VHH binders against Mucin-19 (Muc19). Designs and how they scored, part 23

Target 1, 175 residues: Mucin-19 (Muc19), of Mus musculus (Mouse) (q6pze0r851to1025)
Amino acid sequence: STCHVYGEGHFRTFDGESYSFDGLCQYTFLEDYCGQENGTFRILIESVPCCENGLTCSRKVIVTFQDQNIILQDGKVTAVQTAESTDCRERSANLYSIHTVGLYLIVKLLNGIILIWDKYTKVSVILDPSWQNKVCGLCGNNNGDLKDDFTTRHSSVAAGALEFANSWKTSQECS
Below, E stands for the ipSAE of ESMFold2; O stands for the ipSAE of OpenDDE; V2 stands for 0.75 times the mean of E and O plus 0.25 times the DockQ between their complexes.

## First folded at step 11 (VHH)

Design k03 (from i01 with S104T; framework vhh_7b18_3; at its last look DockQ between E and O 0.03; V2 from the best seeds 0.00; counts 0 for: pae E 13.8 > 2, placed apart)
Fold by OpenDDE, look of step 11:
Structure k03 (fold): chain B 175 residues (1-175), chain A 120 residues (1-120)
Amino acid sequence: as target 1 above (175 residues)
Amino acid sequence: QVQLVETGGGLVQPGGSLRLSCAASGFDFSSNDMGWARQVPGKGLEWVSYITSGSSTKYQDSVKGRFTISRDNAKSTVYLQMNSLKPEDTAVYYCAAGEYLWDTSGFDYWGQGTQVTVSS
């Protein structure tokens, strides 16, 4: 299943729900924490406005996976190891792979998640079937039910896109 | 039914300009990548340019600096501004669409094409 966002905040969840939201904060695009302390990955997104007109020109993506932070920004990908894993440099080499196909930068994680970025506003995530009903965020919960795609960070179902999206801000101080 | 209808082709002198339009219908335009290809009779299809749903653009080397691809999602239309046209640009230009345009196999839909002729 595939989730994507493009343009001025047009989303399609894994279960096929479409909605629009264009906030200026950082949001959880996809994660497996889902209100729990234990998780294995998190994908954050931020809209990058154009300097000229305030429209969204790009999206910054931050992937946290194990001890790796993968940042998609300014048409490039950078990977930074967290300070806690300085001794495991050799293990990190197989946690993900990066590919460039056409205009797209593709990040394949070892956990079966594929991230596709056109280096601008289009961000897609592809999950293998093993992630069914195991994720949350702006991409929804991938459980095959459109009715609960707006499940908030607080495990309630939001009435609308704005409430839903705002619940997935990484900081509530951001408005 | 999916439709891609090209317009704006015609006869132009070398150094002239044309603007091609492709009106799309029957699919979610805004979520799809759009592109242009061209074909000279008796020759293979040549990719010209494409634009992602995220507004990333790519151009063939032969048209870089002269052609500009753009899209209007509200109108479900993709454009190809063609400046400084050369006789070598003479071809039938096709509009195409696909979810992801990483290669030529990424295009799912094609228009009928519009003739562009650059001649003195």
Scores: ipSAE 0.822, ipTM 0.914, lowest interface PAE 0.6, mean pLDDT 93
Fold by ESMFold2, look of step 11:
Structure k03 (fold): chain B 175 residues (1-175), chain A 120 residues (1-120)
Amino acid sequence: as target 1 above (175 residues)
Amino acid sequence: QVQLVETGGGLVQPGGSLRLSCAASGFDFSSNDMGWARQVPGKGLEWVSYITSGSSTKYQDSVKGRFTISRDNAKSTVYLQMNSLKPEDTAVYYCAAGEYLWDTSGFDYWGQGTQVTVSS
């Protein structure tokens, strides 16, 4: 299954629901925490405007996976360790791979998640079947049911895309 | 729910043939471009071939003349006929789908992949 966003905030969820949301804050694109303590990853997304309250010129994507921060911005992918330990044996090497194919930057995670970025505004996430009913965020819940795709961070089903998407904001109110 | 399901992978000897199939659902198959990419061990992900909704095809140079992409809109299925297989073709093959309008828009949907191994 695939979720994507492009342009001025045009989303398509794993279950095939399309909506538009032009927020300029940081939002949870996809995560497996979903109200549980034992989550393993989080993908955050930001629209990068050229001008104040203007068009989206790019996107910044932050992937937290174990003790790695993988950052997609400015046409590049950078990995930054988040581990607090100084012991190199505690670090998890080779948890991901980064590839370039034509215009695409592709990040594959050990957990079966593939993230694809066109170095511009389009970000896609592909999940293997093991993630059915295990995720949440702007990409929906991947349960095959369109009626609850607008499930908020607080487990309520929103009436519209604006309430739904704003519930996934990760930082202070900025718009 | 958009799904792309690849089948037809397996182990073959050099010079052999395989036909990959990708069954699609959850979107308008006939209006989308379809394609194949592969993950080659140690060399990363590369595109292989695509076919437009209008049946125009394109191939990577390394597979031209050996691989043939086709589609069956009635069955919502894209195929990749792979002939004269070489050990270098060993990879996980992914099916992909996207809008027709621009190459730079890329493919929107990706499958989970099927393993192809060419070994003597």
Scores: ipSAE 0.000, ipTM 0.244, lowest interface PAE 13.8, mean pLDDT 76
ESMFold2 (binder alone), look of step 11: mean pLDDT 83; pTM 0.836

Design k04 (from i01 with F107W; framework vhh_7b18_3; at its last look DockQ between E and O 0.90; V2 from the best seeds 0.00; counts 0 for: pae E 3.0 > 2)
Fold by OpenDDE, look of step 11:
Structure k04 (fold): chain B 175 residues (1-175), chain A 120 residues (1-120)
Amino acid sequence: as target 1 above (175 residues)
Amino acid sequence: QVQLVETGGGLVQPGGSLRLSCAASGFDFSSNDMGWARQVPGKGLEWVSYITSGSSTKYQDSVKGRFTISRDNAKSTVYLQMNSLKPEDTAVYYCAAGEYLWDSSGWDYWGQGTQVTVSS
């Protein structure tokens, strides 16, 4: 299943729900924490406005996976090891791979998640079937039911896109 | 039913300009990548340019700096502004759509094409 965001905040969840939201904060696009302390990955997104007209020109994507932070920004991908890694010497080899196909940067995580970025506003995530009903965020919960795709960070179902999206801000201080 | 209809082709002198349009229907235009390819009779199909749903653009080297692809989601239309046209640009130009357009794959839907002729 695939989740998309593109343009001025057009989303399509894994279960096929479509909605629009164009916030200027950082949001949880996809994660497996879902209100729990234990999680294995988190994908955050931020809209990058154009300097000229305020439209969204790009999206910054931050992938946290194990001790790796993968940042997609300015048409590039960079990886930074988190400070939690005590072993400066052993590169966690093969946690992810990066590919370029046409305009697209593709990040394949070892956990079966594929991130696709057109280096602008289009971000896609493809999940292995094993991730069914194990994720949350702006992409929904991938449980095959689009009626509950607006499940908020607080495990309630929001009535609308705005409430839903706002619940997934990484900081509630951001408005 | 998916439909792509190209317009704007014609005869132009070298150095001239044309603007191709492709009106799309029957699918979610805004979420799809759109592109242009061209074919000279007796030759293979050649990709020219494509634009992602995220507004990223790519051009074949032969048209870089001369052609500009753009899209209007409200009109479900993709455009190809063709400047500084050369005789070598003479071809049937096809509009295409797909979820992901790659250099040589992802072209799922095609128009009927429009003839572009560059000749003195």
Scores: ipSAE 0.844, ipTM 0.921, lowest interface PAE 0.5, mean pLDDT 93
Fold by ESMFold2, look of step 11:
Structure k04 (fold): chain B 175 residues (1-175), chain A 120 residues (1-120)
Amino acid sequence: as target 1 above (175 residues)
Amino acid sequence: QVQLVETGGGLVQPGGSLRLSCAASGFDFSSNDMGWARQVPGKGLEWVSYITSGSSTKYQDSVKGRFTISRDNAKSTVYLQMNSLKPEDTAVYYCAAGEYLWDSSGWDYWGQGTQVTVSS
């Protein structure tokens, strides 16, 4: 299954719901925490505005996976560790791989998540079927049911995209 | 029912310019990558340029600096501005679309083509 965001905040969820939302904060694109502390990854996104109001020039993506932060920004991908490591090369080879195909940067995580970025505004994530019912965020919950695709961070079903998307903001201090 | 309709072809002298348009319908244009390929007489089909739904672009080396691809999602239209045209650019130009256009892999939809002839 695939989730996308592109352009001025045009989303398509894993279950096929399309909506538009271009908030200026950091939001949870996809995670497996879903209200619990026992998750294994988060994918966060930010829209980076241009000098002109209402336009998105780029998109920053932050992937937290085990002790790695993988940052997609400014046409580049950078991996940093959250703590000191004695064997960074072996850990990188075991945890993720980075490939370039055409214009796309592809990050493949060991857990079966594939993140695809066109180095500008288009971010896609692909999940294999083993992730069904295990995720949440702006990409929806991947359960095949469009009726609950707007499930908020607080486990309620929002009536519309604005309430749903704003619930996935990572900081209420941002406006 | 997917339709890709190319317009803007014609006869142009060397050094001239043309702008091709491709009007799309029957699919979610804004979520698809768009591109152009060409059938050169006596040769096979070759890709020319593509633009992602996120507006990232790529060009065949032989057209870099002369051709510019763009898209207008509101009009469901992709354009190819062709400047400094050469006789070797003579071809039938096809519009194409797909979710991921990797070296022309995954080109899901094709137009019927428009003839471009560059002749002195």
Scores: ipSAE 0.387, ipTM 0.724, lowest interface PAE 3.0, mean pLDDT 84
ESMFold2 (binder alone), look of step 11: mean pLDDT 85; pTM 0.850

Design k05 (from i01 with D108Q Y109H; framework vhh_7b18_3; at its last look DockQ between E and O 0.92; V2 from the best seeds 0.00; counts 0 for: pae E 5.1 > 2)
Fold by OpenDDE, look of step 11:
Structure k05 (fold): chain B 175 residues (1-175), chain A 120 residues (1-120)
Amino acid sequence: as target 1 above (175 residues)
Amino acid sequence: QVQLVETGGGLVQPGGSLRLSCAASGFDFSSNDMGWARQVPGKGLEWVSYITSGSSTKYQDSVKGRFTISRDNAKSTVYLQMNSLKPEDTAVYYCAAGEYLWDSSGFQHWGQGTQVTVSS
């Protein structure tokens, strides 16, 4: 299943729900924490406005997976190990792979998640079937039910896209 | 039914300009990547330019700096602004669409094409 966002905040969830939201904060695009203390990955997104007209020109993506932070920004990918990891850089090579195909930068994680970025506003995530009903965020919960795609950070179903998206802000101070 | 209809082709002198338009219907235009290809009779299809749903663009080397691809999602239309046209640009230009443009095989839909002729 595939989730993506493009343009001025057009989303399609894994279950196929479409909605629009264009906030200026950082949001949880996809994670497996889902209100629990223990999770294994988190994908955050931020819209980068154009200097000229305020439109969204790009999206910054931050992937946290194990001891790796992968940052997609300015048409480039940067991988940074967390300070807590004493493991050699060689180990990180097995946790993810990076590919460039056409216009797209592709990050493949060892956990079966594929991130696709056109180096601008289009961000897509492809999940292995094993992730069914195990994720949350702006991409929904990937459980095959469109009716509950707007499940908020608080495990309630939002009435609309704005409420839904706002619940997935990484900081409530951001408005 | 998916339709891609190209317009804007014609005869132009070297150094002139044309603007091609491709009106799309029958699919979610805004979520699809769009592109232009061209073909000279008796030759193979040559890709000219791509634009993703995220507005990332790519150009063939031969048209870089002269051609500009753009899209208007509200109008479900992709454009190809062609400046400084050369005789070598003479071809039938095709509009194409696909969900993801990995390569030329990523396009799923094609228009009927529009003739561009650059001649003195």
Scores: ipSAE 0.805, ipTM 0.905, lowest interface PAE 0.6, mean pLDDT 93
Fold by ESMFold2, look of step 11:
Structure k05 (fold): chain B 175 residues (1-175), chain A 120 residues (1-120)
Amino acid sequence: as target 1 above (175 residues)
Amino acid sequence: QVQLVETGGGLVQPGGSLRLSCAASGFDFSSNDMGWARQVPGKGLEWVSYITSGSSTKYQDSVKGRFTISRDNAKSTVYLQMNSLKPEDTAVYYCAAGEYLWDSSGFQHWGQGTQVTVSS
């Protein structure tokens, strides 16, 4: 299953729904919390505009997985451990790998998630089949049903992309 | 029914400029990576430049600084601006498309090609 975003917020969900949304805030691209407290990861995305025109020139991607905070920004990938670790064997090298192929930077997570970035605006996520019907966010719910791809953060089905996408904003203070 | 149609080739003097255009149809242009390759006489196909759907670009070293790739998603068209042309740039130039371009291995669709000849 593949979800992607490119350009000025052109999305294609895991289930094949296409929509446009280029909000200026931080949004949940993909997570497994889905209204519960017991999730294991989040992938957040932000559009980085060019100057005052409002057009998207790049994207920042933040991955929270285990105690890792992996950031795709400014053409590069960095990782920061979010909590002190007693053992160095538990560090990021055990949880993810980073590769470059052609124009793309690829981050492979141990949990079966592959993140692909062209170092600008194109961000793609490929899910291992074990994630079917276990995710939510701007990428949809990966359940094979287009009827409910616009499921909001509060489990209602939005009539359109704007309501759906704004429900995945991580801070209501951002307008 | 994928179609890629190149225009803008021709004969130019060394140091001159040409702008190639490639009009695309039959697929979702804006979600695809686009590129240019060329068939140089006596050599195989070689890539020239790529541009992703996210507007990331890459150039072969021999053309970097002289060629500029760009795309217009509203017109489903990719361009190659070629400046400071040299006789070794003489080739048939092909427009190409794919969902994820590597070097040359990611091209899934090809145009018919347009001849560029640089000679005095």
Scores: ipSAE 0.124, ipTM 0.579, lowest interface PAE 5.1, mean pLDDT 83
ESMFold2 (binder alone), look of step 11: mean pLDDT 83; pTM 0.838

Design k06 (from j03 with S55Y L101I; framework vhh_7b18_3; at its last fold request DockQ between E and O 0.92; V2 from the best seeds 0.76)
Fold by OpenDDE, fold request of step 13:
Structure k06 (fold): chain B 175 residues (1-175), chain A 120 residues (1-120)
Amino acid sequence: as target 1 above (175 residues)
Amino acid sequence: QVQLVETGGGLVQPGGSLRLSCAASGFDFSSNDMGWARQVPGKGLEWVSYITSGYSTKYQDSVKGRFTISRDNAKSTVYLQMNSLKPEDTAVYYCVAGEYIWDSSGFDYWGQGTQVTVSS
């Protein structure tokens, strides 16, 4: 299953729901926390507007996986170990891999999640079937039912894309 | 049915310009990468340029600075502005589409092609 966003915020959820949203905050693109404290990964996205116009020129992606923060920004990938991590450097080296193919930067996480970024506005996440009904965020809940893809952070189903997307802001103070 | 229809090809003198257009239908144009490839008879297909659904662009080294790819999602059309054309640009140009295009890979669909001939 694939979820993607491109351009001025055109989304397609894992279950195939399409919607548009162009918020300027930070949003949970995909995670497995879903209101619980024992999640294992989180993918955040931010739109980066052009300096010359109001269009989206890029999309920043932040991946938190175990003790690693992987930041996709300005056409580059940067990995930062969290300060609280006591894990050996050897473990961190196997938590993810990075590949460049053409315009695409591909991040493969140890948990099987694949992130694809065109270093611009297109961000895709590929999940294997084992992640069915185990995720939430702007990508939906990947449960095979597109009718409830607009499940909010509060486990309600939003009536529209705006309400849905706004629920996944990482900070409610951002407007 | 997926269709990619190329137009704009023709005969042009060296240093001239052409603008290729590709009208696409039968698939979600806006979410797919679009591109151009070319083939000279007896040679393999080579990628020329592609533009992602995220509007990132890439050009083959031989056409950098001369060719410009663009897309209009509202019209489901991808364009290739070709300036400063050279005889070595002579080829059949194919419009290509794919979920993910990377150089000469990821071509899920292609058109019938349009002939571009650069000759004195």
Scores: ipSAE 0.888, ipTM 0.944, lowest interface PAE 0.5, mean pLDDT 94
Fold by ESMFold2, fold request of step 13:
Structure k06 (fold): chain B 175 residues (1-175), chain A 120 residues (1-120)
Amino acid sequence: as target 1 above (175 residues)
Amino acid sequence: QVQLVETGGGLVQPGGSLRLSCAASGFDFSSNDMGWARQVPGKGLEWVSYITSGYSTKYQDSVKGRFTISRDNAKSTVYLQMNSLKPEDTAVYYCVAGEYIWDSSGFDYWGQGTQVTVSS
């Protein structure tokens, strides 16, 4: 299953719901925490505005997976080990791989998640089947049912995209 | 029914400029990568430039700095501004589209082509 965001905040969820939302904050694109403490990853997105008053010029993607922070920014992919890691061997672990095909950067995570980024505003996430019914965020819940695809961070089903998408903001201090 | 219709080709002198347009219909234009390929006489087909649905752009080395690709999603149209044209740019130019264009692949849809001739 595949989720996309592109352009000025045009989304297509894993279950096929399309909506537009171009917020200027950081949002949860998808995660497996979903209100629990025992998740294994988060993928966050930020729209980076250009000087044209809120027009999105790029997207920054932040992946937290194991003790790795993988950052897609400025046309580059960098990995930063968390301060909690004291074992230098964890920095050499094969937790992800990075590939370039044409202008696309592709990040493959060991957990069956593939990120495809055009180095600008287009971000796609592909999940292997093991993730069915296990994720939440702007990409929806991947349960095959469009009726609850607008499930908010608080587990309610929003009637519209704006309420749904703003519920996935990671900080309420961002307007 | 998908259609890609190119316009703006023609005869131009070396150093001149042309602007190609491609009007698209029958698919979700805004979600697709758009691009241009060309068939040079006596040589194979080659990709020229493409622009993703996310507005990322790439250019073949031979045209970089001279050609500019852009898109207008409201008009479902992609453009190729070709400046400082050389006789080597003489070709049939095709509009192409796909969900992901991977340089020389990912072209799900093709136009019928427009002739560009650069000659004195």
Scores: ipSAE 0.514, ipTM 0.775, lowest interface PAE 1.8, mean pLDDT 86
ESMFold2, look of step 11: ipSAE 0.449; ipTM 0.765
ESMFold2 (binder alone), look of step 11: mean pLDDT 84; pTM 0.848
OpenDDE, look of step 11: ipSAE 0.859; ipTM 0.927
ESMFold2, look of step 12: ipSAE 0.386; ipTM 0.734
ESMFold2 (binder alone), look of step 12: mean pLDDT 84; pTM 0.846
OpenDDE, look of step 12: ipSAE 0.858; ipTM 0.928
ESMFold2, fold request of step 13: ipSAE 0.437, 0.495; ipTM 0.754, 0.774
ESMFold2 (binder alone), fold request of step 13: mean pLDDT 83, 83, 83; pTM 0.844, 0.844, 0.843
OpenDDE, fold request of step 13: ipSAE 0.862, 0.881; ipTM 0.929, 0.941

Design k07 (from i01 with Q60A; framework vhh_7b18_3; at its last look DockQ between E and O 0.03; V2 from the best seeds 0.00; counts 0 for: pae E 13.9 > 2, placed apart)
Fold by OpenDDE, look of step 11:
Structure k07 (fold): chain B 175 residues (1-175), chain A 120 residues (1-120)
Amino acid sequence: as target 1 above (175 residues)
Amino acid sequence: QVQLVETGGGLVQPGGSLRLSCAASGFDFSSNDMGWARQVPGKGLEWVSYITSGSSTKYADSVKGRFTISRDNAKSTVYLQMNSLKPEDTAVYYCAAGEYLWDSSGFDYWGQGTQVTVSS
C-alpha cells in the first residue's frame, strides 16, 4: 500500500482516498502511536514555501525510528542519533538504508517502511502488508476501508479534509 | 483510455525555439511523473527531461540550459520549452507518463510523438 502527497497538498491515503489540504504547520504524516504511549515510528511533514510566490516548493520530512532521526530537507537526507540513545552510531547501519534512484531519494527502514522523496513536494510511503490497520495520520489507517480514512488523532472520523488534517497537527497552537 | 498527444513540433532554424505540449487524458495526471524522450530514426531512444508530480526536474546533459520542462495540472498538460535549438536536436519527441520515474523504463504510457527538425 502506498500513500503520497504532492504539489499544494494533494494526498492519497493508503486506502485510496484523495483529498487536498495545504497547511503551514507540522503534521503527522504517518505513525503507529495512534493515541497510545507506545509507538515505534513517526513520520512528520512540513511544507516549505517558495521564497518568491508562497507556493509549496518542497516538503521537509522527519522520520523518527528507534534512536534515529532522519531528516529530509534541502534535497538531502541527514540522520542524527537521538540524545536519548546510548548505543553506538554504527547501529544505524542496520536500521535503515538510503538510496538514490533517478530523481528520488529512498529511505528504507528495517520495519518494512519505504519512504520516497523527489527532493521537492512529492513524498510517498510504502508499507508492507504487516502494517495493515496499524498506522494513523494523514495517510489514513490502512485498513482497506475508505469510509474511515479520515480518522482523526482523537479516534473519531472527521467530516472533511480540513478537520481531519488539522487533527494531525503536531502542535494545536499552530494555525 | 489513456492518451498522450504531443503538439508543437515543426521546422525551425538553428538558434530558434519551439514549445512542445503534451495533453494527457485517461489517468490521474497530477499524481504521475511526466517526461520527454526523443528518437532519431535508426537510433535509440534518448531521454530528454523528466518532471515529477512534485515538480522535481531532470535534464539530459545535452539539453541543460536550453530546455525547460513544466507542467500544468489544471490542463493535464506537460510542456517542453526548447530554446537555442541545434541540428542535433532533430528527432521525434515523445511524451511519457508514469507513477514513478525510476529510470528509462519507469514510464507506463507514451504518446505518438511529434517531429522536431532543426535545419538551416
Scores: ipSAE 0.829, ipTM 0.914, lowest interface PAE 0.6, mean pLDDT 93
Fold by ESMFold2, look of step 11:
Structure k07 (fold): chain B 175 residues (1-175), chain A 120 residues (1-120)
Amino acid sequence: as target 1 above (175 residues)
Amino acid sequence: QVQLVETGGGLVQPGGSLRLSCAASGFDFSSNDMGWARQVPGKGLEWVSYITSGSSTKYADSVKGRFTISRDNAKSTVYLQMNSLKPEDTAVYYCAAGEYLWDSSGFDYWGQGTQVTVSS
């Protein structure tokens, strides 16, 4: 299953729902927490506006995975260790890989998640089958059912994209 | 609902051959570029080949002369014929497609992948 976003907020969920949402805040693109404390990762996304008009010129992607913060921004990928408890056996060489395929920058996580970025506005996520029915966020829940793709952070099904997407904002202080 | 379904993977001996198929639905197949990428264990994701809507083809140097990409628009299917397989060809092979060619520079749709294993 693939989810993507491009341009000024044109999304397609894992289950195939397409919608547009042009918010400029930080949003949960995908996570496995889904209202619980036992998650293992978050992928957050921000639209980066052009200085002159507020249209989207790029995207910033933040991946929290184990003790790593992997940041995709300005055509670059940066990894920052977030905790002091990382053992050498669990270090970056075994937790993720970063490669270029054509114009795409690819981050493969050990947990079976592949993040693909064109270094511009387009971000795609591919899930291996083990993630079926285990995720939530702007990408939907990957359960094969289009009827609940607009499930909000509060576990209700929104009638439209605006209510759905705004529920996934990570800070209500942004507008 | 766009779907890309890869088939034809499996276990094969070194020097053998396999033919991968990717059946597509939910979009205008004949207007899309199609391609294959592979996830090699321990090495990351590599592009393999693509074929344009006009049937022009391109290959990674590592597979040129051994792999052949083709498409059948009547069946909405893209194929990858893999000959003279080597252990380093072991990977999960993903099918990909681009939806809006005049507006986009990359692939919009990806399949779930099919495993190819080359070993004795």
Scores: ipSAE 0.000, ipTM 0.237, lowest interface PAE 13.9, mean pLDDT 76
ESMFold2 (binder alone), look of step 11: mean pLDDT 81; pTM 0.820

